# VH-VL binders against Protein RESPONSE TO ABA AND SALT 1 (RAS1): the designs that were tried, part 25

Target 1, 230 residues: Protein RESPONSE TO ABA AND SALT 1 (RAS1), of Arabidopsis thaliana (Mouse-ear cress) (o04515)
Amino acid sequence: MPNTSSSQSFTIFVDGWLIRHRYFVEQLMCASSLDETNRISLEEQQSLVAQFLSHCLQYYQEKFASVSLAGDNVFTFFCPPWFNSYAKLILWVGDFKPSLVFKLTEVSVADLTRHQKDRISSLKSETRRKEREVMRDFALVQQSVADPPVMLAARRVGAVGMVDGEETDLEEAMEVLKAGMAAAMNNADQLRCSTVGKVVEILTPPQAIKVLRTIGQLHLRLRDRDQERA
Key: E = the ipSAE of ESMFold2; O = the ipSAE of OpenDDE; V2 = 0.75 times the mean of E and O plus 0.25 times the DockQ between their complexes.

## First folded at step 11 (VH-VL; framework fv_ramucirumab)

Design k5 (from g5 with heavy chain S54Y S55G Y101I V102Y; at its last look DockQ between E and O 0.53; V2 from the best seeds 0.00; counts 0 for: pae O 3.4 > 2)
Fold by ESMFold2, look of step 11:
Structure k5 (fold): chain C 230 residues (1-230), chain A 121 residues (1-121), chain B 107 residues (1-107)
Amino acid sequence: as target 1 above (230 residues)
Amino acid sequence: EVQLVQSGGGLVKPGGSLRLSCAASGFTFSRYSMNWVRQAPGKGLEWVSSISTYGSYIYYADSVEGRFTISRDNAKNSLYLQMNSLRAEDTAVYYCAREGIYGSKYGMDVWGQGTMVTVSS
Amino acid sequence: DIQMTQSPSSVSASIGDRVTITCRASQGISTWLGWYQQKPGKAPKLLIYAASSLESGVPSRFSGSGSGTYFTLTISSLQAEDFAVYFCQQGNRFPWTFGGGTKVDIK
């Protein structure tokens, strides 16, 4: 069969993306080493940072296209098969929480200037506010599907089965939920990309490489297959 | 000028060994994963082996695994293929090729000129 | 392993003709597909990456399309220098695999 669901198609994309992701992480690890005999120039460090960000953007661009075509499959993007079981426990709207980047910066960079610290602090507050807005907007969508007409139809299904008109009410409520879930995912991904980009803009290329190394390593651990030994 | 220049081919008896070299110039070698791809006379392209930018990830085609060893020396901008236990079926032109993994560009964008390996009695 | 099937195996065409080459993957490969041109005695040259993106310096008469398992390379108006063998290659999963090639001949 040539047809594949949007979530299955995205999983296939991620397989190829992850091969290149491992190569980027290898480069980030080597570029950040103090003992590396063949460290790359500052110009090449800037290039590596830009190319890694473009690599990550490609992931979210493909994800956005897949979510936009998902239809009934939109729910799988909230518990995605391309993440392992442990990663699924810590997901926020289908992926890492944008503000996690600030913790990763804290553990990765030892030499922030006062100006950089001030800018990061402001960005952190803004990011947390936007995270709450994403969740608040999604909660409003959930409330719309819990309205009395939908709850009445759901109670009827449990007792008697669906009657003409009740199936239409539930179907309409599910379409509202799917659209709201897709919108929440897209907003969350935009915030993820924007937050990382703004952090990198604050940092020097050597600092950015250390943060992106940590981000890249985390993404590998979140996508490793579940433990296979028995 | 971005170049991959190959050497080390030749005629060898079955069971023999040969080492191919691929010298890179005009680009930052450590930014690219590298591949060996071969082409038997009059035939199509067959991937042989790949090595990641610093060598942490290495892959082989089933037909050569255990007999061929890919390696790289980033300080010397060089890629190598050590070929042991050669068979007549290994007769081919061997190409080295870099994969452009800069950002969203993927594919083997620069190839060496090729070197002939002939395995015959 | 992902098998790549190209068709046709050859095509005869005149300068100015439109040529379409297809490539089918035995499993889905998303957009992880490249197209290569190879002239006799020369190394392959990358034309298209990511199924549809032109490599730098490749003329706009070349275009690629497709995703999943079905892909096309189109040459909108053949030039004298376009008579060559064309290969597709998947880069989604190891081992990397190539199509069998399509020879485009002058007639």
Scores: ipSAE 0.725, ipTM 0.885, lowest interface PAE 1.2, mean pLDDT 86
Fold by OpenDDE, look of step 11:
Structure k5 (fold): chain C 230 residues (1-230), chain A 121 residues (1-121), chain B 107 residues (1-107)
Amino acid sequence: as target 1 above (230 residues)
Amino acid sequence: EVQLVQSGGGLVKPGGSLRLSCAASGFTFSRYSMNWVRQAPGKGLEWVSSISTYGSYIYYADSVEGRFTISRDNAKNSLYLQMNSLRAEDTAVYYCAREGIYGSKYGMDVWGQGTMVTVSS
Amino acid sequence: DIQMTQSPSSVSASIGDRVTITCRASQGISTWLGWYQQKPGKAPKLLIYAASSLESGVPSRFSGSGSGTYFTLTISSLQAEDFAVYFCQQGNRFPWTFGGGTKVDIK
């Protein structure tokens, strides 16, 4: 397998993705502003929302593809070098917690209707339930590192070189672990995308733009290394 | 009609300065990232600089970094390129170009008519 | 910098011919590629964006394909107005870079 750096494929993608992400964030900022000069039609708002969602979806699709198809190391995504220290504190299964969107919505939108609040509340409950499910599955994967093949290998690495066959067993165990982690991450990513999508469906286009702006800005902040000095 | 109209340029001596302007009309200028691209006589296209919607993100080609300054005035629907310390190699037709509004386009969809800049002793 | 290698540098063709132009990137650029047409004394015109999406108002005889490092622009049936220079451009990473151009001439 060509020693392609464990995250080379995704890294190449993300560099370009981030450029567009920044521009999207600015567009969302413009669209969310009360400045008459930046006023956009409802159709344009809807289009912007749709495009940004697509943009976000592409991120997770490429993330998945990089691991499943390009062979990027899934472990990199659980401790991503592109995240700052702050981001690492709030990481949940490789990215932000899906239910964070609700907090961001609360902060971003002040004029939610009662009906919208009820729907959001219901969605929040559902999302949290699904988060727990993802977490349980992920926990099982994490616990698998204590399985005999991995433990045996670990015990021997410090002493006598791995015996013939043990290396293979370890490799197989690691592949299972990687597959499990990839699956958990994918499930989490799907939940992230689904949650954002469903929230947007509840909101008006102007409201959605505010939330998406916040989400977009958050993503940038999570990657900004210069903020560690502040 | 969506259009970009350029002005400025001309003949300048090495070490001199010029300012290019690009006036936008027919669209909400403040929503678009803008670019400068140049083309030397008989040569290909070379990206020069880019500025995002609010000017928060600015990029330059290495060949012009430190000498050129891209700016915009959204209230005036105008894009600018201040060119200092001009060199013979900067001789080209300069184009302002609008970048597609949505990230999925990945292209410059509207171009100005171009402005010739000649740097000669 | 991402280098864009465009080929051929020139092609002579007749009206009705199929013309294919290729662009190779030195690094993977996903679908961050645009194709432009430039006529003498005129500004470039966007033909294709996102590697394969046709810009509004561009004839359907133009098509783009590719991803990663290899891209193609195809004119299915060359028309008189298609004689021009074509450029590819990557928008994946700054600096933006263009291919060297392909001149399509009448045979």
Scores: ipSAE 0.073, ipTM 0.667, lowest interface PAE 3.4, mean pLDDT 88
ESMFold2 (binder alone), look of step 11: mean pLDDT 93; pTM 0.951

Design k6 (from d2 with heavy chain S30N S54Y; at its last look DockQ between E and O 0.02; V2 from the best seeds 0.00; counts 0 for: pae O 10.3 > 2, placed apart)
Fold by ESMFold2, look of step 11:
Structure k6 (fold): chain C 230 residues (1-230), chain A 125 residues (1-125), chain B 107 residues (1-107)
Amino acid sequence: as target 1 above (230 residues)
Amino acid sequence: EVQLVQSGGGLVKPGGSLRLSCAASGFTFNRYSMNWVRQAPGKGLEWVSSISTYSSYIYYADSVEGRFTISRDNAKNSLYLQMNSLRAEDTAVYYCAREGIAVAGTKYTYGMDVWGQGTMVTVSS
Amino acid sequence: DIQMTQSPSSVSASIGDRVTITCRASQGISTWLGWYQQKPGKAPKLLIYAASSLESGVPSRFSGSGSGTYFTLTISSLQAEDFAVYFCQQGNRFPWTFGGGTKVDIK
């Protein structure tokens, strides 16, 4: 067994990841600027988009590894200490809701074509359906845990004989819940990554840079330590 | 060819000043954060300073803060280190180094993946 | 500041030997650890980033492992060109810090 919890290890990883995140946000801000001296070629815009997505993917790959080893610590990933107090108010399954990207696109991009709007609308519907599936699957896991405690309470009211295996039943229920929480988190993270990737695919490189700038800026502000905010 | 070419070293008396330059070629300079790393004769490596891609984030080792100034000119693909109030302990080979970046479909490179040839700075009375 | 302690300070080895170099961090650095090779009169060269990932063009006989506070660089079958000084470096928090180096010499 590791001598540092998986959530503590992930928090330490995020410290280094945030240093590089700031550099990407700086690039996205400059690439989307009206200042022609900071403009980069279309080829470099495409490269920046791809590299920022890979940077974000690294975060979720490390998170997946950490959640897979979490055991009892999986509960911490649902109320994560690497987000500041404001960010914790808006979390869905331990991180930002995938469909938030559609609102961020709407406020970041003024020049969507009708074809792009139609594709985004279809993706939004698909994403909302998948969000409901994640929540439904997790609710079923929660119900499976609740059933044993209800049955245990019924046994205490009118049961005859010994309450054999009561501690073992609770341990089994907790293992099911932890596995279900890890699965829900993983499915949510896959949906987050897939949804952003698909939105970027619909957009032109200049449009994608504006959306990714907004995403990156938001993540930076919501991950800053509370003392660093004005 | 990806390269960093350095200039500006030399001999200077304590309290003096030098300006080091590092010229980048073969890659898009404004995509990369940059570092200065020094190595005293016969000694190990010591990080000196870092600058982000558009200079919004700048960091210094405690030993040089207030005396050294890192800067970059992205239009000229150049990195600079202005060294003031030089001390004997600043005597070293100074390297500029590029921080690698994440690449789509490959593993991330977050180490110093391209280095200049080094320039010697000697601070002696 | 995060102190990086390398061991051994030097090792004498023959071509074909397995060489293992250890690096310890004074506090956790996750996997933000790089390994560098430096030959006399030359700039350092990145070998390993993220504790275990090979840099492009680095031979597969080099491998890295570890996370947290304990890391190793292994050369599985030493070649003539591998005689050099090796440094670890943490990139988790500023200031970036390097280990003291390990010299790999001809036996």
Scores: ipSAE 0.721, ipTM 0.880, lowest interface PAE 1.2, mean pLDDT 86
Fold by OpenDDE, look of step 11:
Order: C-alpha cells, then sequence, then structure tokens
Structure k6 (fold): chain C 230 residues (1-230), chain A 125 residues (1-125), chain B 107 residues (1-107)
C-alpha cells in the first residue's frame, strides 16, 4: 500500500531542496554576470558548477529513494502536484526531456566554438537515441495496463464487485506496473543527469554557469503556481 | 563608496577568545576573496588567513592554524575571524582586506586593494 | 614558505629624489607581487599589483618592475606625501608573505 506518509517525505524534501535551489540559482545568476567588477576565479566557477550539479543529482537520488525505499507511489511523479500546469505540457517521463538541455544551451551560450558545437551535436544525437529507448520501454509499461489481469479486474470493478482472487490479481498487476514505471522513471532521470553532466564537460566554466542558470530558473518556473493566476 | 569597516578586538587574557568582524559595502561582496592580515606593534605585515568567494578555499598561516577560523556571510556582506587560544604573540592590529578581481584564468594577481581600518587585539596577562 | 627579502630597510631621501626599493623572493613567483604603502596609524594601501600594474588612483611617479625572483618599486620623484613604509607581498603561493618593509624618511 502506498504509504501516504512516504509521499509526504518527498514533498518535505522538495521544500527544503527548493530553498537551496533558489540560493544556487541566485549564485549562478550572479556568476553569469561576468563583468570585470564581479568576475570570480575559474576555480570558484568550477566549484559552483560542481556544487549545483551535485544539488541536482541529489533531487533525483531522493526521488528514486522515495519510491524504492520509502514506498512512495510512483504514479504521483507522473502527475506531480508540485508542478504547475505549464510544466505538464513539457513533461517527459515525469520531468523535463533530457534533450531540452541542448536547446537551453543554444539560447544561453552565444560563443560556442566549432569544436564545442560538434561535440554537442554528437551528444545530442546520442541523447535522442537514448530518449527513444527510454520511451519504448516506457510505452511497453504503459501498454501493460491492457494485459488480461488488469483488464479483467477493471471490467469487474463496479456493480458486481471482484470475485475472490481477482483483487489479488489486480494488486499484483498493479505492483508490476508500478515497478515498470519506477524503472522507466529511473532510466529517464539517469539520462537527464548524464546529459547535463556531459554538456557541462564540453563547456567552459563560464558557459556552463550560463546553461545551469537557465536550467535552474526553468525548474523554478515549472514549480511556481502563482504563474497560473496570471 | 567601497569600504570595509571592522569591529571587535580588545584586551584578552592568554587562552582567551575574540571574534573580529568586517562589514563590506559599496561592492558585491560575494564576488571577492577576503583576507586577514595582522601587524604587531612596530613590526611588519603578516598574512593570517584567506577565504574565497564561496568559502570553497580557505587558507591559514601556520602560526594560527587550528586556533583561528575565518568565515564569511555573503548575505550579510560580512567577514569574520574567530580567534581561540590566543597567545601573547597574537597581539597585533588586524586588518581585513579584499583581493582584487582576477583576470580570467588567473588568480590572486591584483593584490589586496581594499583594506579595513584595522582593529587592535591585545593579549596580555 | 616563500621568503621575501626587501632592501633597503630604510632610506633617507629628499623631495624630488628618485627612490628605488627592491624585493627578492626565495623562489620564482612569476608576477604575483604587490607593493603597498603604509603611513603611520593607517592601513596599507595597494600601489602596484601584478609586479608592474599601477593601481587605480595611484600617481604615475610610482612604478613596478620585475618577474621571477627580483622586483623593484620606483618612485621617480619623491613627494612630501610619499614618506612612508613600503612593503612587497607575494601572492603566488600560500602562505602569502610580505617583505620586511622599507622606511622612506626625509633627509
Amino acid sequence: as target 1 above (230 residues)
Amino acid sequence: EVQLVQSGGGLVKPGGSLRLSCAASGFTFNRYSMNWVRQAPGKGLEWVSSISTYSSYIYYADSVEGRFTISRDNAKNSLYLQMNSLRAEDTAVYYCAREGIAVAGTKYTYGMDVWGQGTMVTVSS
Amino acid sequence: DIQMTQSPSSVSASIGDRVTITCRASQGISTWLGWYQQKPGKAPKLLIYAASSLESGVPSRFSGSGSGTYFTLTISSLQAEDFAVYFCQQGNRFPWTFGGGTKVDIK
């Protein structure tokens, strides 16, 4: 049984995480303003990049832990209450699409070298391939809801009630589905983290800061519910 | 106006503790590495400690390592020096100082371009 | 630690004189050297950074030169306000170290 208490655990985490996230975004914004007066050392830039990446990684680690260890309902992450309506438009397997990072890079960095562009292009192709793989797997999981055990149980849900054993079958089927969904989500999250990391490896620290700033800001926008009232 | 204003210091017995503060204004504090430098009466300058912009890098002189702690609060535009286990030889005027902004790819090239007014620390029985 | 040897320890000069102060490092410090002026009861003031770059607001009569292990501060024409103690400082490697200082007195 999805422990209602576990969904609360990730929510609590996210609240704290968001506080830290806002701090990092502010730091990134400041660091991206690389005028002569506000310039920081290369080492400090690298440190900031590393810290932010770690911060992002922690989010997905905790997300996975909440599902795998705390027993949070994985379905919640596919329709997260912490996302606004706009976020729902761009959700891919529970979060942003990994390849979105390339678009964000394009809009954030104007001074990419030819070599960097080539590397990014190659990475983009690879990432898209992996996205397709994740989507295939995810689609298979989604289609499993039409499997006989689930369908039979669903047909009997209503006026007649479930026959002895059918409830158990449904529960088992749901567990399989949940497990599949969790696996797909984990794969997607790994791809997200990996892609961002690889992009950062291609970029200089100043360039990376710009991209990470944009990513950080995007996450805040996706969670801001006040925008729905505008 | 770019300035550093120091506070704290005073008279303390050997083995005692003091905390120095340095308040920054007129510039973006969280973009600069900060330092403490001291000067014993009638003597030269001695570097004490350095802290980077995000506190990622901290350095101490051997003479104060393990006894002094440098820290900063970027939200308050403040630099601190916690001094514990004070000795007679720690008697000095202490200065906070800002490092100049480095050119891209370089570090610590511009020296300490802004200094506080200094604060006297006297360690005596 | 990098030792900074400053010379002379003191110099007496007249207004208008050319004054040269030297600083030697025990090992190569590239151009990570600063020069500071300190007046009695005041905090040091940065004059020269990166061995030869003049800090903003510092008079052009001050100049720095050198690289590696040998550095010089020159005051081309000493003014009344230049009577002070001068320090060199290496920023190449921690711990940062200062020269012993040079007192410029009026003759």
Scores: ipSAE 0.005, ipTM 0.544, lowest interface PAE 10.3, mean pLDDT 87
ESMFold2 (binder alone), look of step 11: mean pLDDT 92; pTM 0.942

## First folded at step 13 (VH-VL; framework fv_ramucirumab)

Design n1 (from k1 with heavy chain Y101F; at its last look DockQ between E and O 0.68; V2 from the best seeds 0.00; counts 0 for: pae O 3.3 > 2)
Fold by OpenDDE, look of step 13:
Structure n1 (fold): chain C 230 residues (1-230), chain A 121 residues (1-121), chain B 107 residues (1-107)
Amino acid sequence: as target 1 above (230 residues)
Amino acid sequence: EVQLVQSGGGLVKPGGSLRLSCAASGFTFSRYSMNWVRQAPGKGLEWVSSISTYSSYIYYADSVEGRFTISRDNAKNSLYLQMNSLRAEDTAVYYCAREGFVGSKYGMDVWGQGTMVTVSS
Amino acid sequence: DIQMTQSPSSVSASIGDRVTITCRASQGISTWLGWYQQKPGKAPKLLIYAASSLESGVPSRFSGSGSGTYFTLTISSLQAEDFAVYFCQQGNRFPWTFGGGTKVDIK
């Protein structure tokens, strides 16, 4: 099915966004390196962190806008054609799981203080709780697919074809489902953004840069189709 | 003050070579992607080449691919354009331009004063 | 390549006039569009980025709008210093491409 038409608006945005994303990832890579030649001031580090967060926020804002305003098919984001096989394995409500940031932090930062660890642990617990809430809501939306109106319509389409008026019911049901899916995805995206932001608040700028580098790289890897050949 | 100061250029015969330089000041050069844009006399603007902050990503216009080389020295806050195998159609004012900081702003927000390159027999 | 078609190629206007310039992209570019002003013998100056965001230091009489394939630059009240050539530029995909330019002349 030419999924290209259903996510055209967002795809167009992402093409440009990815160019800037690569530049950010390069900067984060260099800023996180031990190479003295790439050392930047604390102020510059803070600026880089802030700008990258803004960059990431823009991604999710446009994602939301594409579905809510431009009419992109929300279902595309639950099975994104632009993600590789690996990305599909880690996909949670349209993107990476918010709590993944904690694993990335653990891998990226070796010099966390005890206080930072405690704060991160607390945040992790909160994030996981919120993830469960999102999943509950999402499950309710999914269950709605089995609601009588949708099921009846599906049965009729298979047996006799859609009768006048039934098409409208099915369309309405689909719109409700889409709206629910969009809402769930938006909540998940907000949780993603807030979690990253809160983690960064706990970290020093150098630490934050390391984590953001990993996040940025991950995002690129999720879209890299060449990794499927490896 | 944020500025780009260009040097190089001049008159060259077809098949010749020139090197353009662009010196940056007033900002952290190593954090910005840089561009070359040219303008033939009485004509519009044409993008020539782009280079990322640490030269990991380089792009060329088809018209100059294989002949021109963009490079940068972040330690010297300098951008370069090596132009080889120059043609008459390469005659233009060449501008170096800074891209706005990605994520918050984009577009070429700082420009050099331009350098004239004339390719003539 | 993404082609940028700019119109009109030239416009004559008086001080105080409203001037509108349009730019069309051959394909959707979202809001990855910039507007530049160029005066004779000078380098271009960024006016608008992201289709509608005003660059710092640019007068509020300049405004940009549009998304996708159609974009507009508007000067609400033309001033003496606004007589120049204006260019649109897409930044969605390499190669970067510019419109053909619009010359704003004094009537």
Scores: ipSAE 0.121, ipTM 0.683, lowest interface PAE 3.3, mean pLDDT 87
Fold by ESMFold2, look of step 13:
Structure n1 (fold): chain C 230 residues (1-230), chain A 121 residues (1-121), chain B 107 residues (1-107)
Amino acid sequence: as target 1 above (230 residues)
Amino acid sequence: EVQLVQSGGGLVKPGGSLRLSCAASGFTFSRYSMNWVRQAPGKGLEWVSSISTYSSYIYYADSVEGRFTISRDNAKNSLYLQMNSLRAEDTAVYYCAREGFVGSKYGMDVWGQGTMVTVSS
Amino acid sequence: DIQMTQSPSSVSASIGDRVTITCRASQGISTWLGWYQQKPGKAPKLLIYAASSLESGVPSRFSGSGSGTYFTLTISSLQAEDFAVYFCQQGNRFPWTFGGGTKVDIK
């Protein structure tokens, strides 16, 4: 069997996922058109919204599985090869920042009611708190493996002079860090998914279509070839 | 009920043209990408062409590219395959098939009954 | 192009037998694989999508497994109506490609 990294395996999954993603973006673009010939019923709009959310959930479910098997490969998910160079510079925990959805909503929807705006504002505050919580929890993992007594002991022993208990402690610290990175990614992805879902719950189906169109288009732009951006 | 009904097959001489039609009913046609798949007598299945839900993405097998044109009319719930410059090796039963989006995965879940195309001197 | 290699090309089996058909992809395709059944003179019928998910209305004696490059279709207890040709198909990258087929015949 060939050794394929979990990030390369995920990229293979994404090749097929992107084919369907483009089809969903087509549908979202046509459903949000002003042309009455292209307008679909409310029932069809609700179906399209649900199916697109399910399509996005599939992406993160497969990512979760891949990150869970990553081992040493987990760093690659934080600097992912499936995004272009511009996208990589602005990622938060390996993907878009959950609170970006609020800006995309503001740009995409012109007719939010005051009640909707208040609900979105409350959700935005809660989302930013949860973003800080993800970062805090990961920082605590980093602190636990960077505790000076453990790291000092490992440095003093060196490669030649390591003692059995110290080798196990160093290996264990590295495994804790890798697990913490995977947990941070998973927590971030859960927040991304729940935030989009909660925004959609606040919106009417026509409003949701416009937001999801913008999100879908953004994902395509994050994967555009770097030469096209130059 | 959910179905695809095909028409437009027949006998044609090499170099000739033929247009296949596939009419959809019982489902929202514009929600599905569509495929043409052919099967030469006594042989296996060969994918021919695909078209996305609103025609922005179109793909052809190398063996037919430049000669065949896939199209769809969502207002008429219809899929078409225009076949030009036909060759003997194009002789096959041609199926239209929709790509299903069941949950978050796919497969060709609904097929037409098949249309025979015979290219013979 | 991703080549799909099915084996065996044919199987002679009796009612009640367990039948296993394999499909190997020349490149990784994740779980973007479907299994189809075709009876003489009929259109193919989807049995399994996403490598392991059973299509609606398909008997539970059919099951699929695998990911990456190696996949199996299993019929746990062969029935009279299962004598047919079976195809795998990858949907990871264009062009879509089918395996060569496996004919399941009555012994």
Scores: ipSAE 0.769, ipTM 0.900, lowest interface PAE 0.9, mean pLDDT 86
ESMFold2 (binder alone), look of step 13: mean pLDDT 92; pTM 0.948

